# VHH binders against o26223, part 232

Target 1, 191 residues: o26223
Amino acid sequence: MKLLWTSQHIKVTVHIDGKVSKMDVLEAIKTRRSIRKYQDREVPEELIDKILDAAMCGPSAVDERPWHFIVVRNREMLEKIPEVHPYGAMVKDAPVAIIVCCDSSLEKIPGFWVQDCSIASQNILLAAHSLGLGAVWTGVYPLEDRVEGIRRLFSIPEHVIPFSVIPLGYPAENPGTRDLFDPDRIHLEKW
Below, E stands for the ipSAE of ESMFold2; O stands for the ipSAE of OpenDDE; V2 stands for 0.75 times the mean of E and O plus 0.25 times the DockQ between their complexes.

## First folded at step 14 (VHH; framework vhh_7nfr_2)

Design P122
Fold by ESMFold2-Fast, scan of step 14:
Structure P122 (fold): chain B 191 residues (1-191), chain A 124 residues (1-124)
Amino acid sequence: as target 1 above (191 residues)
Amino acid sequence: QVQLQESGGGLVQPGGSLRLSCAASGFKFSRYWMSWVRQAPGEGREWVSSITWSGGWTYYADSVKGRFTIARDNVKNTLYLLMDSLKSDDTAVYYCAKHIYSSKPKTQDEFDYWGQGTQVTVSS
């Protein structure tokens, strides 16, 4: 078989080299770590699709589901993110990033879009981890300079608010797991 | 000013070998995936091989896997294609291409710069 660019699409045989982890939900939650160093190999489009499917499955206030996502694979665009996001230096080293956005026209209850987009962002991190990828949530909202910088860079309209930038890729670091259980933060029946 | 310049093409017998080079300038070569793409007479463009910016991972079309090796030298800003066991079906103009994305290309529009090409002819 010969792969040809005879129209807009290339016929390509896709080989997925990454192993999908068979971790349960609790293991995924407990072992997910922020990953800031990535292998430069391909993240298959199919894995991004699965991550975005998971992102959209989060609970949302009055089921408003105001989230939109920008998938950024363009190297020059990824290189520009640190210029408008001071703590996003690692984004330029990722093969792909997802920008989580809120379409304010879809908001049914004022202010709850922040929680909605937080849930979507966390689901991206957990789904990425479950699929053998590493990711990190870099904050955009509510920092006005970052919101406007990202908006301008990606031509985001005024009624849409960029919430987070999440670079992801196969991990090139292993920070280990954390034991964060603190029983002093659990109060029975009252404070 | 981005420049990609291929060399190393020529006429070779079936079963022979060639080494193609692509000299890159005008961009941060070590930060981009690079590909080789070929176009046979009367055919469309066919993706041949890609290499990640570190050289740590390589990707090949099924038609060339096991016969071709893609490599890069980030100090010299040069991309290579080592072609072994050449077949008549490998006859094509070979282009060096700079990736827009860190992924195997789905369309030819996923490259922002191309070289002028170097002719490879496999014939007796």
Scores: ipSAE 0.559, ipTM 0.824, lowest interface PAE 2.2, mean pLDDT 89

Design P123
Fold by ESMFold2-Fast, scan of step 14:
Structure P123 (fold): chain B 191 residues (1-191), chain A 124 residues (1-124)
Amino acid sequence: as target 1 above (191 residues)
Amino acid sequence: QVQLQESGGGLVQPGGSLRLSCAASGFKFSRYWMSWVRQAPGEGREWVSSISWSGGWKYYADSVKGRFTIARDNVKNTLYLLMDSLKSDDTAVYYCAKHIYSSKPKTQDEFDYWGQGTQVTVSS
């Protein structure tokens, strides 16, 4: 039988041959690294859905959950991000990016949205890593030029603040693990 | 300005082979997924095959799987379709198409540019 775009839809069965990484929480936290080189392999929508589900599971101040997300897969839009984000050069090499935003109309306590969106961003990084993807948090807020550049590029309303741009894909680098435990930063009972 | 120009079509007998080429210019060819799409007389467009920008990932429609091979040369900015064991049902105009997304297309609207096409006729 022929597969035709008679209604502008392609109906084909694709085997998702995704290598699922299995990690406990501590392993995921300790082995997650910033990944800036990606395979040009497709990232399935189902994995992005799982990552965004995890992002929304973070704690937020007074349960305000002010986060919104833009999923960017359009190649030409990804190519434009480095024009408004000096440290976002790697975004153009990713098959997809997530922009974490704050809808200020959902904020119940002034200023805590920064922490809320930081939690969501970290959950994206951890979830991506647990699913065999690599990602990196590129900072937008509080750098006003980047905030306004990203807002204009993606038609983000004035009451919404872009917080971070997180490109992701299957890793094309392995920076290895780090041991960052420093007991001198732990104080017992008092400073 | 984006330009896509197909070549290599023609008349071939059933069971024969053809190699289609698509010369690309006006964009960073090595940065985009590319597809071949065909249209038989009186029918809609049918997706045939897609290739990732490195050539490491390839996808095929079930109707051509095992018979066609998609390839690319990023130095020459050229996309290829190697067609073996051609059948009368493969008769169509073959188009190369530039992807909007780094993924297998779900609709024909996920291509932003198309070539003019090259005719493939499989007949005695």
Scores: ipSAE 0.555, ipTM 0.826, lowest interface PAE 2.3, mean pLDDT 89

Design P124
Fold by ESMFold2-Fast, scan of step 14:
Structure P124 (fold): chain B 191 residues (1-191), chain A 124 residues (1-124)
Amino acid sequence: as target 1 above (191 residues)
Amino acid sequence: QVQLQESGGGLVQPGGSLRLSCAASGFKFSRYWMSWVRQAPGEGREWVSTISWSGGWTYYADSVKGRFTIARDNVKNTLYLLMDSLKSDDTAVYYCAKHIYSSKPKTQDEFDYWGQGTQVTVSS
């Protein structure tokens, strides 16, 4: 069983993407793209731990930190997500997904949990990118059918609200970067 | 229902070659990582090799690296183990196993289905 398996030698092969070692914060922000095609390569648990550590470092209203996370690696569960989330078709092709949730019992200021969970979601996307992974934010809240579908699928209690589903993996596409700076959206001193 | 059926085992001389096959049915084979696991006489189960569902990623136990090749045919729903330079210590029952996760197994509990096994005997 477990003892027999721990006696075997499993060799891990790792190679490092050069982008990971030299990406600063501004580069990470400007080069992050939504990635929907993934290698079926294993994503190490240590990388997920680093990503979730970064997610929990975000600011929250009155320091309420209402976020909880579900890490989904079970293939059959990943296959079922598109059945309750129509724009989550790519989730079934990812080796792992993170569901960002709000525990409403931790909320101190009504409504700010949405901003809190948005910040956590963005930190997940940036941290994943900085570690050589690709990810995409897919919305759950405020679409009631998606909220209830995800809740039922993952046995989420009624006081917890699923906010987003973020599949991730090593990228199998490179869409390039976007130039989104628009000076017409910047107003000096007044509108 | 899920079924995994191994074939291709037999008696072979040291230095010989064998090709094992595992016919899979009852699930979307092309979406699951698969492994070969063996059990030698009087010993526990030992992981041999793993292949990702696209076939793009393969992993081998140190004891078989350079001698065995894992492969899959997602059109035929078949997993293969090509065994070269066989040694007496490769004698075992070889099992096909379906992964729960897209990762190398840490324990045998990470497989949800197993085949019945095929005997490989490497002898003089």
Scores: ipSAE 0.507, ipTM 0.810, lowest interface PAE 2.7, mean pLDDT 89

Design P125
Fold by ESMFold2-Fast, scan of step 14:
Structure P125 (fold): chain B 191 residues (1-191), chain A 124 residues (1-124)
Amino acid sequence: as target 1 above (191 residues)
Amino acid sequence: QVQLQESGGGLVQPGGSLRLSCAASGFKFSRYWMSWVRQAPGEGREWVSSISWSGGWTHYADSVKGRFTIARDNVKNTLYLLMDSLKSDDTAVYYCAKHIYSSKPKTQDEFDYWGQGTQVTVSS
């Protein structure tokens, strides 16, 4: 079994050599990329806990903090997400996904829950990146078919609105970084 | 329907080798982590080894590290356990198990399907 022997040796080497670099906030923001290809490597629950802690630390309009999170690790459930989310094909390839939801009963000021859940979603992406994981934001709200599809699939009650589905895992691609600074979008003192 | 069928067990002398196979059907085998779990006479189930869906990641119980190798063939929908330097303590019924999650199992209830088992007996 030369083939199995060689494969096992490669796996052990990759497992030992896995680098996690400490990065500051600016580096995390500038180097975060959407990752849609994942290793089938386990994502420890401790990392998910850290990511969700970071998600809940975002600013929120009138401190309403309307976010709730569904952590999906069940393979059969992950495989069903693309059936209700046409642009979520990569979700079935991830070991875990986080569904960001708004509990409308917690909303104190109309409409700002969208910003609150956007902030929570971005914090998930940044926290995942800082921990050596890759993730991508797949949009749910305000697309009615996706909202209702995800609601039915995960038994989400009527007063709760699914906002985004974020698959994550150890990255199996490295798209590199982008230099996106555009001075033409900066206006001094007036338009 | 999901089916897992183990084979390759038998009687072997201490220090010997065996190759166990598990034929999987009724699900997308290449999309799931798989495990081998054993049960010795009069004892509870003991997790032995797990393999990720691509085969890129493997985990082993401390009792079998360096002696056993888990492998899979996603074209043939077959899981393998290559057992070297067998000891009397390896005597058990070996079960193939399908994971619910893409992770090393913490409990027995993290498997949704089990095979019927294949007996491995290590004695002189």
Scores: ipSAE 0.525, ipTM 0.816, lowest interface PAE 2.5, mean pLDDT 89

Design P126 (at its last look DockQ between E and O 0.02; V2 from the best seeds 0.00; counts 0 for: pae E 18.3 > 2, placed apart)
Fold by ESMFold2, look of step 15:
Structure P126 (fold): chain B 191 residues (1-191), chain A 124 residues (1-124)
Amino acid sequence: as target 1 above (191 residues)
Amino acid sequence: QVQLQESGGGLVQPGGSLRLSCAASGFKFSRYWMSWVRQAPGEGREWVSTISWSGGWTSYADSVKGRFTIARDNVKNTLYLLMDSLKSDDTAVYYCAKHIYSSKPKTQDEFDYWGQGTQVTVSS
């Protein structure tokens, strides 16, 4: 990295030319959209590694880090997911999916694993977006039939709780950006 | 409006075969798990078989395993029950049933729509 001034620290890579750019974090958050259509193109393993590294950077209740991740690339398994997860129909068209799970033996505070796995799931979406991929969070927990169906399909032990299924791939759609700011949701000092 | 119309019942000798059909309309048939349920004279309803929305997963009651085959045609919106090696215990009214949810059912009582039934009588 080249330092352009000596008195301040820049947290992102300073562009020396225009060849490498990185997405500002606020831009990534504002522009990320659920992507349900994917190109017939393999997602390299190194991108999945980067995404999972980002997923594990999230905070967790008392640093319990209860998450585990299953990476699914097998075509037959991807095609079986909609049988037990009907709102995951697009998973059969994805080159890869990540299943976010909670290992309940790692819980330090009961019940906060939902927040922990939600944070990891959102980080997966943002990291995928920053790498030029599209993804969507499909809910498994708290729907018991989906939880048990996914657990059975992937041989997940009873103390591990599947939380979400996140198909991802190079996007084959561009739904555009949305302006969702609603000042009526903001309360100063009191409700 | 959801409609289920069963057909193909009748009188058959022991060891015989029948093919039941259920024409479905008024809902996205290819998105739902479907079942066959039967009710014999003087008895409660008995679950017979269940099939996933794509047809990729099937299950059968122990009393019919190896003799009955559930199938579906999602283009024609039709559910089938192929019954072989019929015996007198199979005598019942057979109902086509739609599961309430698109997800895998937990129990055999999560139906929101039933057909009018078709009579199957096995006797010699």
Scores: ipSAE 0.000, ipTM 0.117, lowest interface PAE 18.3, mean pLDDT 85
Fold by OpenDDE, look of step 15:
Structure P126 (fold): chain B 191 residues (1-191), chain A 124 residues (1-124)
Amino acid sequence: as target 1 above (191 residues)
Amino acid sequence: QVQLQESGGGLVQPGGSLRLSCAASGFKFSRYWMSWVRQAPGEGREWVSTISWSGGWTSYADSVKGRFTIARDNVKNTLYLLMDSLKSDDTAVYYCAKHIYSSKPKTQDEFDYWGQGTQVTVSS
C-alpha cells in the first residue's frame, strides 16, 4: 500500500475575484511557516488593514491593549532595518513591514506587555498566512542593541518599546508543513 | 547624487510609436519602484505607469492601458516606456520618477526624484 503522500498543495487559491478563500483557524496555525522570500508584487493596503485589525483582536492583560503598529513601505527605511537588525536581512526584500511596539504608558500590570505584543505579533502572522501572504517574526525585544537601533531609526519615543519587526509579502518560497506535535511534552495531571 | 535622465522623445504622427528611456544613477536602481508621469501643456501632472523592482508588477493609467508598456533593465539601470498607437492627447513632457515607497503611488509626494523630462509631441 503505497501511501501516496498527497502533497496537499494548500492551493491558497487567491481567487483573482478578491474572495480570499477562508482558511480555518486550525489550518492557519498548522500550516503557517516563516517566509523570508517575497515576490516582486505589491501588497494591497486592504490586506494590511485586515492584518492590523486581526492584530488588535488578541487578548491583553486586564485589557490594557498596549500595542502600536508602524507600517513601513518606504524602501530606504526597509533597507536600513537590516543595519540595526542582523537577522532582519529579508526585510530589505519585502514590500512592507510591520513594527509592533508597546506603549509603556498603557501598561496596567508590569511585564505582561511582552505577552500582549507576542499575541499581536502571532495574530499578524496568522492573518497574513490566511490572506495568502508570507511573513516572519523577527525579534527586537529584549535585545537592547536591536531595540535602540529600531527606536532611533523610526524616532520612537522613549516610553514606547519596539518589540518585533514583521516583513510581509507574497511568498516566493514554500518551505512545506511541519509536524511539531510531541507527546513527550504533554503531562497528565502531574509532571 | 541621484540622477534621472529621460530621452527618446520627439515628434511623431498619430498612430506612431516611441520608446522613451530613463537613465538612472546615484542609487540602487533595482531596489526601487519607478514610474512615468506626464504633463501636458496647461495641465497638471498625470501618472502614466508604474513598475516594481524587477518588473514583476506593472500598472497603467486607463488612458494608456493597452498602448503603453513600462519596462526596466536593472543591469543597465534604465527605465523604458514603449508607446504604441500614439494619440494627440499623449502630447506631453514625460518624466521619470523614483519611488519612495514600494507601492503604487497615490500622490506626487511619493516620488523623491524626477528627471528633467522629455517632450513627446503627437501631431499630423
Scores: ipSAE 0.006, ipTM 0.270, lowest interface PAE 10.3, mean pLDDT 89
Fold by ESMFold2-Fast, scan of step 14:
Structure P126 (fold): chain B 191 residues (1-191), chain A 124 residues (1-124)
Amino acid sequence: as target 1 above (191 residues)
Amino acid sequence: QVQLQESGGGLVQPGGSLRLSCAASGFKFSRYWMSWVRQAPGEGREWVSTISWSGGWTSYADSVKGRFTIARDNVKNTLYLLMDSLKSDDTAVYYCAKHIYSSKPKTQDEFDYWGQGTQVTVSS
């Protein structure tokens, strides 16, 4: 018995010599919350790289993958975002934000880039959460004033459409979990 | 117009202490990471310490760790460097610097504004 217990300790040691996330996919989806308060702690570039890798792994209509990303760390630029997005005040409090964009030259099916960029945005939120960060999706498209404002602020070309601004950082708030399961929204075989 | 004005330097004996201040104006001081950077005669600039906008995160160069403390007063828009157990190799002009990013600097180009500097001389 003592030999089996010692063997377990050796196995645990082998698995602990790397950084391991214990959050499974369902837990990540169910516990992800919009985070609007951030520690002023630095977010490592390696975590942003992992988040953007996850963003690009989303499905897209006819594999068009029209997304481009702007990583904004410049404090003065982050502070200007609320000038063009009145409900994006929290962006200036984040150490970094990702702007999800559509390059319309990559679009193969009219209108489906919106779903593609929505999928990329959600993957950013889930990946951030799984890595111990908090984030929130602030809407840009389809609000014309916000699209124009963000485009001009970040010198985005005319053929590129800013879709969302996602500030992220280490969370400075912990909103409780939500139970949103509603069986009345599930219809079996017919409406 | 962004202004950073250092003060509190001077001549001090080895083992002594000094408190440097940096008065900031012309920007929202409470929104920016700040650093102290020093330059010894004939040497390049050396990063000394960084503080986040809330003061919740600080970082120090190995050469000053345990001897220097960086602090800020966001009501007074003032950055501080409390220097204890001063050594002759701490002799330098000390600059306060405003960060472009919310991160520990990798290069001097990550600061957009610098003060004029305050001279610290550690000598018997």
Scores: ipSAE 0.534, ipTM 0.817, lowest interface PAE 2.2, mean pLDDT 89
ESMFold2 (binder alone), look of step 15: mean pLDDT 83; pTM 0.843

Design P127
Fold by ESMFold2-Fast, scan of step 14:
Structure P127 (fold): chain B 191 residues (1-191), chain A 124 residues (1-124)
Amino acid sequence: as target 1 above (191 residues)
Amino acid sequence: QVQLQESGGGLVQPGGSLRLSCAASGFKFSRYWMSWVRQAPGEGREWVSSISWSGGWTYYADSVKGRFTIARDNVKNTLYLLMDSLKSDDTAVYYCAKHIYSSKPKYQDEFDYWGQGTQVTVSS
């Protein structure tokens, strides 16, 4: 018996648990910006895997973790998103988009899935930024017309709610960073 | 209907090798993390290895690291476990498990489907 293996079928184990990001966490949070212009360059599957792993590491109410993700690379499908999401025009130019969804059958506490999916969406943005990519959160929920449009476009079942569409790619713009610290929003001991 | 069917188990001598396969159907196999979990006689289930949907990430239990290799073929909808340098304590029923989410499991309840298992016995 002789079996032939390619490197694509067998992966070498790499210890990544101790890996320190080139950009520290505070820097990543402070320098992340919404990116709406992308290079004509493919995003490797390995980076999408890292981003989705990070998305699922967020805290979740009673650990319900109701999120599901649709990874869209098909150009025709990406080009149809602006038809059901008017403020998602940049998605047609992105090499890939992630649709964050809630499977309502996994919800243990009513209503907290919005916070769960918001956490997952933010983790996608931060992870993408830390890996040298740009992304932007385009809102779907709670706008019913967008929810139903995205649902129909991607054959999403009725018990699943599309929450956000996040196009991502290598950035073709640099909007710079913002100074957002406002001490007037911090109250010591009491309001 | 989700189905997972393991094969490739059997009797092998210590230091030997086996290749387990898991044929998957009824779901988008290429979109889910998959795992191997084993159960030795009289013991609880022990996670062995996981592989990401793309095959870009693999994780191994310390007890099997360096000896086992997890792989997948998304065209054939098949998960593999290549087992080298087998020890008597590797004797167990090996299960193919589908993750609920497209990510590695953090808790025992993160698997929604399991196969029927394939027996691996390591003895002289």
Scores: ipSAE 0.000, ipTM 0.123, lowest interface PAE 17.4, mean pLDDT 83

Design P128
Fold by ESMFold2-Fast, scan of step 14:
Structure P128 (fold): chain B 191 residues (1-191), chain A 124 residues (1-124)
Amino acid sequence: as target 1 above (191 residues)
Amino acid sequence: QVQLQESGGGLVQPGGSLRLSCAASGFKFYRYWMSWVRQAPGEGREWVSSISWSGGWTYYADSVKGRFTIARDNVKNTLYLLMDSLKSDDTAVYYCAKHIYSSKPKTQDEFDYWGQGTQVTVSS
């Protein structure tokens, strides 16, 4: 008997003029992988703008949309992130990183900004992947030392909370796809 | 205690239609991927179609795409195969198969229970 189906092997291909082939939403969700190795290539501003546009399109509690973004391209600043973020070593090798922040003055429901910024972070990862880039979410909140370290490093005001640091670039690694579907975690009508 | 019972096979002319059913019992049917597998005389088993636990994902062998539709009713614990535009090459015993795990089946070796089969004959 032949295999019923196999996991899809995704080739990331960028057009020679900087255009990227589109993928559908379900394909992007299923094939996105954390990418921690990047080519020594600049990411065009146009692609960053598209990614941030997608990030801001996420749903948010009571439409509070508390997210702010810092785009970091300065090599010296990227090299300092691992000093305040132990699992952010790959950031120093990325051409750019996006810091997702919450402006607490925009918060309308206590605590929901965490979900809002998580949604924005995931949209960044999916948008980057759909555009032929690789990215990884490195956690900042709720680890107080990381929050204060990132705040200090990027002069973030007290009413703004850094949530995640997402380095991104053209991928220098191509991990395979994963089949993570587990129907035992799905309950119909009742637990 | 796990039982799979197929029905709905029979003799049909080329271009005709049949609906196969598989009544499942003895396990939480609604949690498992289910498949249809067929075996023609003198040939090995050929995978035909699979359906996810919810029915939201369906997959078909190239030989049956566009002609067959797999479906399920989790309230009745029944798996279906709707067969349209039947060809003589579709003549086979059709088996209902339960996957060992609730995840996507990849090979025949990942099935733990099979029905007794139902004969489909496409002939003029």
Scores: ipSAE 0.000, ipTM 0.112, lowest interface PAE 17.9, mean pLDDT 83

Design P129
Fold by ESMFold2-Fast, scan of step 14:
Structure P129 (fold): chain B 191 residues (1-191), chain A 124 residues (1-124)
Amino acid sequence: as target 1 above (191 residues)
Amino acid sequence: QVQLQESGGGLVQPGGSLRLSCAASGFKFERYWMSWVRQAPGEGREWVSSISWSGGWTYYADSVKGRFTIARDNVKNTLYLLMDSLKSDDTAVYYCAKHIYSSKPKTQDEFDYWGQGTQVTVSS
């Protein structure tokens, strides 16, 4: 048994490589970092399924849930992503990537699908972190060249919009701690 | 509309073999874990085997491990159960079942859709 973090408020029990760990929600949020270097290890599809389950549990505007996901494990396809995404070089070295998409036919309130897909993307990052994996959000929308490049590469129909590409794997790096709390951004009662 | 239709059952002698098929329609078959569950006369349902959405992960009940093989064809939307060295205790109605959660291979997994079943009888 391995304990990753002690919980003060909310207990979450996670199984990683057969180990049992505790990680509360605040610790998961505060310790998640973008991971761009991955071990030469395949990610079990059971873990991908858990991550996608978490992605679909996010709140959405008027419960429209417009998200669709493409899971990419094909090495040749992963190697082509950097050709259409200039900041996606790390994707070719990942064992798997998830493309978060919006099916515009499911949209009920114009424009809110961006928030919906952002929530799904963040849930993927947090779920991956909680399962001992590392991931990074690489932006696609609203950059037209990336949207159309990803659409062509993965045969995405015109009514579906690729939103983000999230490579993930077992981390081969450990980025340092960040202190991001800024009390000057908090206003009491009035601006 | 989700539909699961089993076939391939029948009467077979002990030590024989059968291949069961389950034709799936009305959902994205390639995205879901699928299971075979059986029910013997006078008994409750018993989980037999599960397969992940890609076919990369398979799980078997101890009673069938080494004798049965679960497989899927995501192009044909078909689930299979290859049964070797059949025993009288394998006599049951065999059901194809769709998992509620794509990642659960457990015997107590909840299933949202079931086929109508196919009878397997192992006897003289």
Scores: ipSAE 0.000, ipTM 0.139, lowest interface PAE 15.8, mean pLDDT 83

Design P13
Fold by ESMFold2-Fast, scan of step 14:
Structure P13 (fold): chain B 191 residues (1-191), chain A 124 residues (1-124)
Amino acid sequence: as target 1 above (191 residues)
Amino acid sequence: QVQLQESGGGLVQPGGSLRLSCAASGFKFSRYWMSWVRQAPGEGREWVSSISYRGGWTSYADSVKGRFTIARDNVKNTLYLLMDSLKSDDTAVYYCAKHIYSSKPKTQDEFDYWGQGTQVTVSS
């Protein structure tokens, strides 16, 4: 089994099947959809690392960068999330979830951590989509029952606030394209 | 029921080699990081090595680095530890441990299941 040992220790570069060119940023934004059905297929750790790198590249208020991330692959833990998050039923079917958290000790301007964590969450969704994965943002903050439930489940300290739970995996659905442009929501120079 | 069953231990002379195996069942093996942890006679448990989902990341205790190799076979649901250049101070019971988190363990409490262990004795 010397050959097996050697191959097991080679760093695997993950290739996204069927993707031969880069996705344009505007197309990524326009074609990203909430994905709630996942293939029973592993997501390589290299893709998770790329997604988390993208999450941390978002702007934050006065550069406070309050976000921390919990990566959950433990099936027993994923299966417990729906018990404390009523709209998180799809998480039990995902191979992995990312919990976006705010470390309140890093907050420099009151309240802006919500925007900081929202930006990080959206970057996770876009990065996942660009890598051929599907994901969905399930809200935790500001719903106190969900915040407390997730905190207890993952042993999150009191000074850290769970913001969102984002399951992700290879998509098992294609919900199609939406056209959301509404010119009535654009006002020139005044309301 | 989660089960971890170690094998491959035994008596070996200093400078010798052994291959430990851990057969996993009752969970989706490929979705968890795995570790080897040892306990020498009269000592506490010492972390030896960890491996990520597909072996893209491995880590070793300083005491074994360069001598031991951790590997896994996700098709056979088996974790391995190849031990080369064995020393008397490698004598211990070796345990296979399933991670709770996808990270290098900071404490032994970050494992939710342990095997029963396999004895490795390095002595002539």
Scores: ipSAE 0.000, ipTM 0.124, lowest interface PAE 16.8, mean pLDDT 84

